# Ledger of designs, part 6: miniprotein binders against Primase homolog protein

Target 1, 337 residues: Primase homolog protein, of Arabidopsis thaliana (Mouse-ear cress) (f4i6e6)
Amino acid sequence: MSENVPDHQSTNGFSSSDFFVPEEEAGKKVVLSKLVTLMRKLSEQGIDAQNCPPGVRSCLICPKCEVGDSGEKSLTLYIYPDGSSAKWTCRRKCGLKGVLQVDGKLVSKDPIGKVERKITVESIKLEPLCDEIQDFFAARAISGKTLERNRVMQKRIDDEIVIAFTYWQRGELVSCKYRSLTKKFVQERNTRKILYGLDDIEETSEIIIVEGEPDKLAMEEAGFFNCVSVPDGAPETVSSKEIPSESKDTAFKYIWNCNDYLKKASRIVIATDGDGPGQALAEELARRLGKERCWLVKWPKKSEDEHFKDANEVLMSKGPHLLKEAILNAEPYPLKS

## First folded at step 17 (miniprotein; from a44 with L49F)

Design a45
Fold by OpenDDE base, look of step 26:
Structure a45 (fold): chain B 337 residues (1-337), chain A 96 residues (1-96)
Amino acid sequence: as target 1 above (337 residues)
Amino acid sequence: SPELKQEIDELKKKVRKLWKEAYRLWDKARELGDPELWQEAWRLMKKIFKLKQEVKELEQLAENGDTEELKEAIEELEQKVEELKSEAEELEEKLS
């Protein structure tokens, strides 16, 4: 009598607990990505939202109402908790109002053209040059007379004195570029980008374009008053792309903003730096201005194997006469790249 | 030494006076538009600009340096000030 012990097959049902990564975490990552994109797009509108929590009405300084030291937070910003959109409204008479969608078009009733902040010498607290800054330019063969005519000023920022290159248009202060003695550059925020020395070319048929503000000043020491400098430095490389439309040409917006001056010129002498970036800038300028109007300066030899870099280096090394000769010996801009 | 600090402060005053004079002469040469006078005035300006840096280096040496080394360095810079004054006087005669 063999007792058949029944094999209890214990079916260990491995419940595959599918690790459903909770849809909530995927949702949170999507919201965070939207918020980061929204913050970037708000910053592009001149709205600093870094300290503005979603779902809360934040009060900010209005980028349109920043006419003077009134620290009045007149702009109300609201960021939607889902990061999908933001809306702002200024409570002051400027009427600044907009809606930004992350995935959509900026719906502004007023064109939020970055409202070019109006500035004055007094409103940005510019001072006459101290002896230290005059000595800094004198060491570069730039006279106090050239500094004064070009309205080179200074600003105190904390305990530091910075050089202030003032940008004028039709006798109005439009922008300012600050240079530390350590060669750090800062442009005045939310101001119009124009050429430095723009008023000097209002009535001129011939224009000289240089890279730096010091080179513009060096050209004046050589007897050239018809010289301007670019507000932004040279690009590292020539763009392989066609010239963008005005609305897309953000890097060269200063050319578009000065087009009424530049279109009058019959001759444009490009005197950018002799380095790769300066050559790239020369090509980008010539393509926009019309190569047929352009002339290119070749800087004189410094040694057998080296050329001078810029107008100020020529001035400092060889004097204003050789700088003048280099400008007069400019060659027609090469039509073929 | 308080005395050496006073000597450095006096040297800085002499160099500042000499710089103002050389700047005046350079600005005059610039206004005349003579290439040779401009180059001579600018050479003088560059020498005095270098001397202004050497005096700043001397101020740093005065914080941590030997007293005798500091005296010798002051005397060398004082001689250089007198040489550059003579060069400035000769340039003033040419600009007159």
Scores: ipSAE 0.779, ipTM 0.908, lowest interface PAE 0.6, mean pLDDT 87
Fold by OpenDDE base, fold request of step 27:
Structure a45 (fold): chain B 337 residues (1-337), chain A 96 residues (1-96)
Amino acid sequence: as target 1 above (337 residues)
Amino acid sequence: SPELKQEIDELKKKVRKLWKEAYRLWDKARELGDPELWQEAWRLMKKIFKLKQEVKELEQLAENGDTEELKEAIEELEQKVEELKSEAEELEEKLS
């Protein structure tokens, strides 16, 4: 009587742990998107928050107290870690206080005065480019001649040298954007937002719009002098809402401020970054400028599965001739979204 | 040693001269608008940019490294400087 002991089939229990990874990554992406939107909306309030980590109390120069050269960081900013909101308070007599919600109305009790500050090269202490900054651009296939023509300068801030992209209108310095060697940007505060290279398009029938100042410089290396870049970079997503009125279109105020130049163009070539933000910027530009006069650049293939990201990457990899070809091969902007 | 530090400082001077020359050649190729000459000049510029980083790594090695390893690394970079000078001379002939 041989008792057959039954083989216990070990049920491989699928561990339910693998399903939780997608929700945390989705949650992080939502927080990042809120933070980027919050940073943009803070910049619209003249609050440069780019170096302000969420959940930390940062000290900034007050946009309302900036009536003079006192570099005093009197504005306290706090960004909530979830990106839902930011709050600020000035410790000086101006009393500037506000709350910004990502999804909500700006609850600023004090309107930041809309007075555009006049600046000069001397007043903001710009200096000619050192060899280190020239080498930084040469490593990107951007020549000293292109830097000089575009009035790329530098500024010393404490012990750091930063690149200064100077924004001109009719031969007057209107604004400046600073870039550290660590790729941190800062806009000159309480200045008029315009396109970079605006004077190059004053009498042109064809305009090229790129995302970054380096891409504007790369276009010049390709032989295009009719190129401008946007001051605030790309939005993460296209707005599902109708285009706001000029008075409410604060994110694209630079388009409205440049409308007298942009209305003269019969053809507008959009050459923004090939990524999701760059595509969102392209659509937001085309909707405002009129899709019927817009053209879209498709960046050439880098590999079988990859495209070049921007104009400067094309220039560095393939040279000015292939960059020129990519611009000449721009397609009509899609009329249907 | 003080001697190896002097050799590194001389190597940096050689690399800085070579960079200025290759930049001049690249700017000339850019002004001519020839695609092939531009690519050749830009290839040279990228090689010298890499050499500038290798020389910076050599400075870090000089703080903590073996003296013999540091001598070998200096000799290799000096050889690369002479090779890149010859490439610059050949490019100058094509641009003339």
Scores: ipSAE 0.775, ipTM 0.907, lowest interface PAE 0.6, mean pLDDT 87
Fold by ESMFold2, fold request of step 27:
Structure a45 (fold): chain B 337 residues (1-337), chain A 96 residues (1-96)
Amino acid sequence: as target 1 above (337 residues)
Amino acid sequence: SPELKQEIDELKKKVRKLWKEAYRLWDKARELGDPELWQEAWRLMKKIFKLKQEVKELEQLAENGDTEELKEAIEELEQKVEELKSEAEELEEKLS
């Protein structure tokens, strides 16, 4: 019973606009919802289970044992197929183990500690971009010069080549997000969550925030380098709750982590995806950043009945000049939404 | 068959060469900043990318044996290559 939801991380240029939402029966919907909840709770505990199928033992890097060792997969994780619970055990001498119930508290003899890893291109074995991936981006109207400027790289995982979007702060590699050509996503474990392209908005008075890394790259093709993308996916809906405190705002931690860059901006152009989740992301960003300094991009019509969903789609269909116009036509963010 | 495999390999080489040339022309159009030339180069890139996928699909079908339909498909794709080469030559003159 694999995770079978639509890609909610972004529709930004990797064929996400063609995704089919699987049909669901009432019992299947309940189990899927439980699995999504387990994945979220595991992630909150430092265990990335995004690519761990239920009913199968998966080997992962142990968050407690990983000092200086990014490659050893000593943690065994098992997710029960009914979505009721997950359990893990480290086979090294640290003794880490735990059980997590979908509707209960963490049960652990030695709780998982959160450790911010320091990584390098070499320590996580990133490679220069091969021709196949360069061609894939060229088919999305993203040039090799843009890929090089953003240090887009690749990595071999289980005999597959994945795209590696590298996250930098002041010239140091901070994190990396991987995307397979089959739309699997995984982020480097226990690394700081920051905006993609963060160094490009240092000391700028206007910034552009897009949803996905390919959209940040598309903005550069239109001449906008003062652009960042968010590292996580869009929420399905806007929260009706007050903004959580920094320590509890886990889903938007990257906003808090990048506050020193964001607070300097006098104008923030929000150019997230044009679908419901993208609009929810825009609202969550704007309410945290201050709506009075935010502008909202509305993507142009694709046809009489459709609008483009994101920047890369506009670039591919209309070229960089019309993408640029869409950004320049951003309107003040509504203060009451 | 070995003959079909060789013909497909030669077709792949021709398409790869055409792709590299189209990319070079598109990169020139990008640097010029001319919307019409950008669009013309981009349309050529899209046609060649589609052709690359068609050749890949033909290669997979050829693993199941040789048919007259496969031989006809190879000829059709070779004709598309020549048509796109002519389009690229015309575009290069505009970019010179």
Scores: ipSAE 0.769, ipTM 0.904, lowest interface PAE 0.8, mean pLDDT 83
Fold by OpenDDE base, fold request of step 27:
Order: sequence, then C-alpha cells, then structure tokens
Structure a45 (fold): chain B 337 residues (1-337), chain A 96 residues (1-96)
Amino acid sequence: as target 1 above (337 residues)
Amino acid sequence: SPELKQEIDELKKKVRKLWKEAYRLWDKARELGDPELWQEAWRLMKKIFKLKQEVKELEQLAENGDTEELKEAIEELEQKVEELKSEAEELEEKLS
C-alpha cells in the first residue's frame, strides 16, 4: 500500500498590499504637487490659503471686503482634498465668489481687484518685540540691534504673538510677513510682493540674495547690509519652461517689482539654501537676473558628508567670520545648466 | 510640592538673570568684532540657552515626577548656574 504523499503546492500568495503602497505614495505626491500649484494660484488671486487644510472650510478675510477696517473672516474657502480645485465665497454683501482649477481655469464672477493695499505699522497693529521674540532671535545669534535696524516687529493674532517681518520700499511699509513660533508663515493680504530689505540695496552695486528673512538677518551679523531675502521661499524644482513674460511670471513677481533695484547691481551673490529647493531657487533667480552677473555661495562643510544649510546655520555653528568668508568665496554662477 | 515649585521659580529667576548677562557680554563681543571673544560669548549663550530648556523640562517633570528625582535635578541645575556664572565673570574680564 504505497501512501501517495500529496505534493503541497506552496501557492506563493503575492500579497496585493505591497503593490498598492507605491501607487498610493505616487498618488499622494501627485496630490501634493497639485495642492502646491493650487496654493500658488490662490495666492495669485489674493487668497492666502497657506493655513487652509484641504477638505476643510476655512474662514479668511475677504480680499474684496478688506479694503475696509473690519478684520472679519467673511470669505469661506474650500480646497478639494485631491488638489483639483478650490472654491471661495464671501458671506458679506460684496458677493465675491470664485472657483479655481489646478489646470488654471478661473471662474470668478467678480475679478478680484488686484488693488495693492496701503498699510502702516498702526493699521496692521504691529508692536515692538517682546523679550520672548528677542530671545528667539538671540538663540539664532541675531542681535536686538539687527532686529531693530531691520524693523522686525510682532503682532498679536488670536492671543498668539507672531513675528512680523516688515517689507519696506522707499521708506513706506509695502507688505508684512508673519511667522509663528511653530514656523507657519502668512503674508499680509493684497500687498505688493517685494524683496525683504529692498531699501538696503537701492544704491548698491553688489547684492546678496538669500532665501529666508532669518538668513538676511544673519548676513547683517556677518557685516553685510546689502542683503535681501525672497518673500515666497524656494520652488520645489526648476521649471523646464522658458522664463515667462512679466505678466505670467507670477511666482517671481517680486523680482519684477524690484527690477529697478536689481538692474543697478553689477554683481549678484546668490546665497540660497543648500537643499534641492534652494538650488532650484538659485537657478530661477540666476536665469532672471542674468547668470553672467551671478555668483553662487557654497556653504561650508558641517561634517564629511554634510554642508551647512543656510546663512543662519553657518552663523550659529561657526560665527559671523566664517559666514563672511563663505560669502567672499562665492564662485561665478555656472553659465551652462 | 509648593516648596519645590518655589525652588523652580527661584532657579528660573537665576537663569533669566544669567541669560541677560550672557546676552550683554555677547553683544559687547559682537561690537568689538573679535572672532575669539565672539565664539567664547556665543558658547556661553548656547550653554545658558540649553540650561533654560532644561529648566522648562524640569517644570513639566514637577507635574508628574518623583519628588526626590526632582530635587536632584534642581540641585544639578543650580550647580550648572554657578559654573556658568563663573564662566560669565571670566568672559567679562576678557571684555573689559
């Protein structure tokens, strides 16, 4: 009686779970890219959506109503979770209503009048810096004198104190950027986008451009007063497209708005962050400003495999002298991309 | 304990005074433009900034921690305050 041992065919069940994880991550990256594009396009409409989570109805100050003092969050914004579109409606009598698609289709009944608001320190309720905010900058090797010269102020918003980076042009307050202690940024609505520290470069032949407002302040601690920072931070990637016309170059509108200052420069030192976004910003700046005028800062090594990220990290780690040396050792910007 | 809360509040006052002094010394070193004095003052500032965080962590520990562990941690931070005062005095002599 020959016992036939049954061949257990081990069915290697490929778990279907491992194939869905890459598609879900790819799907999340596509949604994130759409959301970033949508946020930019909302900002171009004067709708600050940076603090507006997708899938939630956010209440914002209405860009059409805010031509008056009321401070009321009368605009309801909804961003679709897939990043495909956003819709807004004002609950006030202005009736502002629009839909923006990520593909660039704008359906607005009312053109959001791109009227740049005039603001003053008093009108936006800026305050002198408290000890807590001074200590926050002192922990970054930025002095009270540098804060005062750069007109760094604070604002109270819903019982939170936020840092106020004031943007000046020809001694007039043009815009303000708010930073929470949690690193959330908000731009003052319907204001002109310019470089931070623009008045410091009005008559300079040499300009330094950094990414962040703290890096502009760090450059001053190194003895550089001819430094500016960009209002919108870095793009994720370099555009494969030609430089848009001024009317279409909305992401770099601050460069166009500052063009009269930037044209006077014979030398432009680009000192953006050492990361991928900072390198993308450097290329996008250099191609607009003329690569032949540009110099690129290489941040010093932090370790064998790491470089310092930005001017403020160099200052905090190595002091103002090594930051100064890094700026003086800037190399000509690569003409061939 | 109400007593331990008072000790922590006194420690915070000592640390706040020390921070103001170290900031004054660092601002003076910055104005002089000496690299070595700047680095010394900034090292002191970083040590006191760390101490200021350790005192905040100690406040959180005081809500849920052992009373004896909390006393030992207060004593260690008080010793650290005295060390950093001596470092501040030595730096003030170099800046004079």
Scores: ipSAE 0.770, ipTM 0.906, lowest interface PAE 0.6, mean pLDDT 87

## First folded at step 23 (miniprotein; from a43 with K17E R24E K28Q K50E K71E K94E)

Design a57
Fold by OpenDDE base, look of step 24:
Structure a57 (fold): chain B 337 residues (1-337), chain A 96 residues (1-96)
Amino acid sequence: as target 1 above (337 residues)
Amino acid sequence: SPELKQEIDELKKKVRELFKEAYELWDQARELGDPELWQEAWRLMKKIFELKQEVKELEQLAENGDTEELEEAIEELEQKVEELKSEAEELEEELS
């Protein structure tokens, strides 16, 4: 009679308890995510906070006081340790003060993102034109004299030389537009948008508006010094909407910024590109400036079926005399769209 | 060859000198404001821009190693340089 000893099967119950990610780690991840978002939003306000630890008062250069070589760290920034908010105050006469919340509204009395950066030729490292850039303009029938008078310069960006179209207002450098030889355009960040050649129209009753900076230079080769170009190029299509209020007309902010010059003009000749975008720009300019003051240039025929595109193409193909004739033959802008 | 590279570098120098001369003639024609002289000077300038491009293409051809085709192409561009110098001298006489 063999006694069967019962095998005790030890059921190793795997306790499912070990997947509790500690609430402390989840809390830290949430704070880090808030801090990253806060840093981005501070950067959007022109506040570089990358080296500013939370819970500490950091001293930064004031983006509103950077109107000079003093290098003084006059902006006090404080980021809350929880990443919920940041506050800043400038100790200088600019009085710049703001509060940013991570989840919500910029409670800034002075939105820093509207501070136009002051620049100089030296501060943006502009150089005199090299032979390659002079040759590029010479191939467009634009002389060194026209380049010099218009303060066309260059900049080195990495290993590339780019053309620098300098935008002046009352003898101060306000903005710069960079053009690569590959036709890529970049505007100087956080600068005032104005017309190119704005100082040339300060005392003029007649103004010519072209699309490109090269067309402004081509107009000078034709003997027109009262010419300006638009900083942002042409829109693809005419807006079916009414003209926005100044505060909403972001695409044409350069017109509003130049309104004190443009309101003095008795006659405005629009000489934008002959293409669909250029025609759309012409209509959007004429609507803002008053169609009754506007004249429209029709580019001469290149062939039976083709017209010249712009002022520079006319200059290169037919010379300054035919360009001058095309401008003198401008027609009254069509009042009915 | 190192020799052909030197010939291309000398050709590039001749074309740069010719471009400077034609640019001064074009700037003179521009300041005079004569439409015909401006067109003539600008026509010369355009031919020199074409020649500068042809010389740049020749530099690329020189990397591929056909020596005989490269020697012929150098000789053709040297002839074109001398033709454009004669056109520049004629235009200088008209601007004087």
Scores: ipSAE 0.771, ipTM 0.905, lowest interface PAE 0.6, mean pLDDT 87
Fold by ESMFold2, look of step 24:
Structure a57 (fold): chain B 337 residues (1-337), chain A 96 residues (1-96)
Amino acid sequence: as target 1 above (337 residues)
Amino acid sequence: SPELKQEIDELKKKVRELFKEAYELWDQARELGDPELWQEAWRLMKKIFELKQEVKELEQLAENGDTEELEEAIEELEQKVEELKSEAEELEEELS
C-alpha cells in the first residue's frame, strides 16, 4: 500500500493550440528546458536550486563550508533568466566560486564535485548499543570488548534499530555504514570513502584486508588488530581495462584516499570472501596495491565440496585459533591471475 | 492465563541471567586464549541461544496454545536451564 495516491490521468482537454506551439511559446519552451537542465546540473554539483528563481540572487547553505555550527546561508547563487548559465560565490573564506553553462562544462576555481559532509556521533544521532544488537554479535562470536574497541554503535531509522559501523580517521568520525538485522545496507551520503578500521593500520608493516565489517571484527577475535575492511561491496568481475587514474577510479576511491596508510605496508594479506565476487575484489585490490607484496587467504573446506565463505563464518564454526591458522597459511598472491 | 504468562516471564528472566553468566565465562575464556576453554564456553553459549529461541517459540504458542502442553514445555525448558547452570558452574571452576 502506497503512502501517496497516484495521480490519475489528466482529463482530455483538447484545444487547437495542442497541435502546434506558436513561436513565442516555442521560445519559452526552449528557455524552460534550459532552466530544467541547468537546475539538474546544479544539483549534480551539490547545489539545490529547486527553490531558486531565475533572475534573482538566492542565498543557500554552502556545500563546502562548516555549516552545521551556524546554518549560515553563505552561498550566493544566480541563475540567468535565459537559462544560459548560473554562477555562485561563497562569501566565506572557503573560496568556493564557479560558473556553470547549460551548453558547456563547469568552470570553477574550486569545483564542488563530491562535497564531503563533516559528521559527528551527535549530528547523525548515533546511540550506544542496546542488548539486542550486542546479543546479535555475541551469536556471531564477537565480544562486547571488540565492539567497544571498534566503536560499533546503533541508530534508529523509521522505528527500526540498525547497526552503525563507524569509520574513523585519526580519531575523527568520517563516515558511517548502517546494517539492519536483515542485511539491508545504507551509507551516510556525501562522506569520504575510507577503509573500516583505518587507524588500526597506521603503524604496521603488515595489513589484512577483509570484505565486510563483521569479518574485521572476527579477525580481532583471532588476535589480528591490523585489519581493515572495504566500505563498498565486491565487483561482479575483474575489469579488463588498465587501472584508472585516481580521479576516475570511483569504485576504488578508498584505496587512493588511504594511500598514506597502504604504501607503508611490506605485506598485505587479502582475505576477501571466497565466492566469485570476493575473488574479483581480491584481484582488483592486488593489482592496485602491488601483487608482489600481497598474500591470498584460501578459506578451509566446510564439507567435501564447499569452502567457508569468510572470516566470521570460520570463527563461528571453528573458533579463533583455526581462523588464525587460515590467515597464517596465506599463500603468495599469483603474479599471473 | 495470568499464571502462565508469569511462568513464561520468569523463565525468560532465568534464561537472561544464565546468558549473562555464560557470556562472562566465555569472555574470560577469550582472554585466556586457551582453545579448549574457548570451545567449551562457546558450546555453552550456543546452547543458551537455542534455549532462548525455544522460549520465544513457547511465548508464541501461549497466545493460542493448549494450556497443559504449554506447562509441559515450560517444565522442560526449566530443566534445561538447570542443566546449563550446572554446566556453567563446572566451566567457572575450570576457569579459576
Scores: ipSAE 0.761, ipTM 0.901, lowest interface PAE 0.8, mean pLDDT 84
Fold by OpenDDE base, look of step 25:
Structure a57 (fold): chain B 337 residues (1-337), chain A 96 residues (1-96)
Amino acid sequence: as target 1 above (337 residues)
Amino acid sequence: SPELKQEIDELKKKVRELFKEAYELWDQARELGDPELWQEAWRLMKKIFELKQEVKELEQLAENGDTEELEEAIEELEQKVEELKSEAEELEEELS
């Protein structure tokens, strides 16, 4: 009768190591991305929230009240900690109130009329031109003297230096247009749209209108100081519609904003690009300004079959004298019968 | 090579100095308003922009290129610098 001794199998308890799934870091990254998007969208509403911590009530200058001299922080902003939304209210008589969702729903009963913000060289952190940007313009036959007179500056945006075309009116900085070396354009947000070089035409009876800021600079190299450029470039096509009322003519708001300067002109030389968009812009300008005052530049031939595109291309290829000749040889703007 | 990198840095310096001289000559021609002098100065400036691009391509070649091919390319660009200096001196005499 053999005694079977039962072997006690020792159950080794495997301690379940809690795999801390890094869900918390993914959540923080999503909130940060929402906050960055929300800050951007607040800036588009004229609300500078860069120094406003989430979950705290910040006091800011009211964009609607700032039309007056009192730097009083009457706007209360609250950004939700999750970055989902922000809400603001002005405590002053303007009553400005809004809610912005990160998904893009603006719940404002009062449309924040795009309040034109005041800017300065210092407030937008403009810098003098570095040699790289001077060389970029020198390669376009645009001198340092022309850059300086036109207050062409630079800005650091992240690790990139961008060209800053400064828009002035009566010696005040009104807007700025940034150009990357990769030809990306960004306009300073919630600023007044005007012509580039507007102060140069304040007392002139004759004006030249070009498409690009470089073309305005090229005109100066040709000896024309009475030149302006359009802030928004050319439209793809001429509108078949009648000229909208001022309140509806949003694409050409810069013409309306400059109307007091443009009224003084007896002669308007249109020197837009020679391409289809530039021709469309020429017609849209001429019909607003009065075709009877307008003259049209025909760019000289580059080859048998090609014309120069713009003023800067003429300057770079043939020099300031041929550019001057092209402007002097402008023809009366075609009156479509 | 550390030596070839130094030679490229010296070449870049020579090209920057040459660009400064040619820019001053072009600015003088521009202020004089002479069409012929402006075209001459601008032609020199364009050649120097091409040379500045060739030096950038040489810097890229120096990361992955053969040593002998780099030495030959440096010598060719140095010769082009001396040719463009002579063209700058001739233009300076015409502007004076």
Scores: ipSAE 0.770, ipTM 0.905, lowest interface PAE 0.6, mean pLDDT 87
Fold by OpenDDE base, fold request of step 27:
Parts: sequence; structure tokens; C-alpha cells
Structure a57 (fold): chain B 337 residues (1-337), chain A 96 residues (1-96)
Amino acid sequence: as target 1 above (337 residues)
Amino acid sequence: SPELKQEIDELKKKVRELFKEAYELWDQARELGDPELWQEAWRLMKKIFELKQEVKELEQLAENGDTEELEEAIEELEQKVEELKSEAEELEEELS
């Protein structure tokens, strides 16, 4: 009588370890995405909120008060900690006030009329460069002559001297970008966004586009006067979407504003940073400008495993001759995305 | 010491004068468009930027440092200034 011991098939229930991404991390990611969207929408209203922590009342220069003159931070901004909304109010006579919902319509009682402000060197209180700022550029192999030709100036903001990159169009000052020695950037509010060095490409059929204003200056040290830089820097990632219509392409509004200059170009050399953001910028530029007109710079090797990051790093490390060679050796932009 | 502070201020003056001379030589090399002269002038300029940083570190040492360590560090930087002046004079002869 052989007792058939029943083989208990141990059903190894693969416990699907539901990767419970803790609801808290999912919640934090949702709040962060709301905050990023809110910051973008505030910027579209001429409210720079990048340095404004949520849940705190920040004081900013009012975008409707044309009184750039006093530096007075008369606009109170409050961003809700959940990123759901922001509210602002100017304490001055302009009475500017608004509420922005991240998911909702702008409840602006006063539309900040996006009137591009006319500015002059005098109206924004630009000064000639001091020796400290000249030394800052000399340490980057950028000469005083290049600074002077490009009308690089300074501005006193509170007790700090900042570099002023002046943006010209047809000999008129259109915008200004301020750089602190601590690498903080601020653009002049309610001004037209254009390329830096735009007048240098008015009569040229070949143009070079770089990422930074220092790279534009480095290109001039290499003997290229047909170079421009982008005002807004690089995007983090290439958009998987089709190119927006002009009215929706807010991130690249500077390309649209410069379209009459850029249309004349038969050849466009893209010399953006060698990093992921710079490559994303290169693709976004090439898609808008026409890839068939575009050429891509490959930065030379710094070491066996590293490449130079940008034009200014090449200039500082290897001199203007090797920078010139890198630009002359630009390859046709890859047509396949 | 008030004396050591004066020596540091004199050293800073020498470094500023040397930087001006080397900057003029670098601007000449840049205008000539010679890659070798540009690299030489730029090598000199980089050494002077390093020297300018060492002088700033010396100023910080002068606030809290030992007097003997500070005197030795001043003497080392004065020697570097004279070496870099000789390199600037050689480069001026090559640009002439």
C-alpha cells in the first residue's frame, strides 16, 4: 500500500512587489512640476520668480513701474507652497495686481501690457568697465578691444557691480543681460528678446550661433565677427513635439524676433555647449532654422575621455587658432533626428 | 606688522605693473595673429593670474598667520615676480 504523498506544488506566488513609489514622492514630483509650470507662467507675465521660494513673500522690481531707476522692489509676490497659484501686488501708484492659477486662467485685473520698453545706456545707468571686470574677461582670454566693440558694460545694483551684456538692433539698445561674478543672470524686464551680437549678422550670409555671451566674445578673439549668442540659454531636453507656431514658441521668441536676419543666412554654424543642454539647444535651433543650412561644431578633445565644453574653454586652453580650426572643421548638421 | 602690510602692498603693486606689461604683450601677439607668440604671451598671463591668487591668499594669511611663515611667503612671491619680469622682457624682445 504505497501512500501517494501528494506533491504540494508550492505556488511561488511572485509577490509583485508593487513599487509603491511612496505617495509622498509622487506628491513632491507633482508639486515640483506645478512650481516649474507656475514659474514659466509668471515669467510670461514679466515676473521673474526663479529666486522666489514658495510660501514666502518675495519683493521684486515691478514690471509695470517704468521706474527702473530706483531699484525699488515694490512688487510683492507670493507663490503658494503647493504650486497651485501665485499672487502679486505692486505697492506703488501703478497698482499692478494679479493672480495666476497653475491649472486655471490668469486672473490678471491689470494685464501687464507687454509693451517692449525702449531703453538707453543712460536710462539703465550703464557704466564703462572697471579694471576688476576687465581682469575677469582677461582671465578668459577676452581682450578690452573685444569688450569695447561688443559694448560690454557694467551696472551697479545695490553694492554689487554686475557685467552688462548690451543687446543692440540697428544701433538701438534693445535689451541688456546682467551677470554677477557669482554667475547669476538677470535680463532687463519688458525688453525685446533678440540674439546677442545681432547687428554683426545684418549683412552676413554665414553666421555662428553659440550659447553664452562669453562664447560670442571668444569667437571674436578667434577672428569671427559673424557670431551671435542666445539670450535664454539651453533647454534641459529636446522637445518631442513639433515646432510650435510663432505665437506659442515663447521659449524661442528671440529666433522669431531675429527672423529677418536669420533668413539671409545661407550657412549657419551651431557652436553650442558640448553638454546635454547644449545638444538640446543645437537640435531646437537646427529644427527652426532648417537643418539643411546648419553645421555642427565638435569641440576638440581636452583629454582622452573629455572634450572642451564651449568656445571660451577652447580659447583659454588652446588659443584662438585652435578655436578657429574647430569652427572651420564644423560638420553638416545630422538630418536624421 | 605694519611693515609686512607695506611689503604686501608693494608686492601687489609689482604684480599689477607686471600684469599690465604682460597684457600689452598679449594684445600685441593677438594683433600680429601669430599662434606661437599668442600662446607664449597667454602662458605668461596665466602665471600672473596664479600669482595674483597667491597674493590674495597671502593677504588672508597676514590676518591670522605667523610672522615667519608670512615673511617666507612674501620672499617666494617676490622671487616669482622677478622670474616673470624676465619672461616678460624675453617676450618683449620677440615681439619687437
Scores: ipSAE 0.761, ipTM 0.903, lowest interface PAE 0.6, mean pLDDT 86

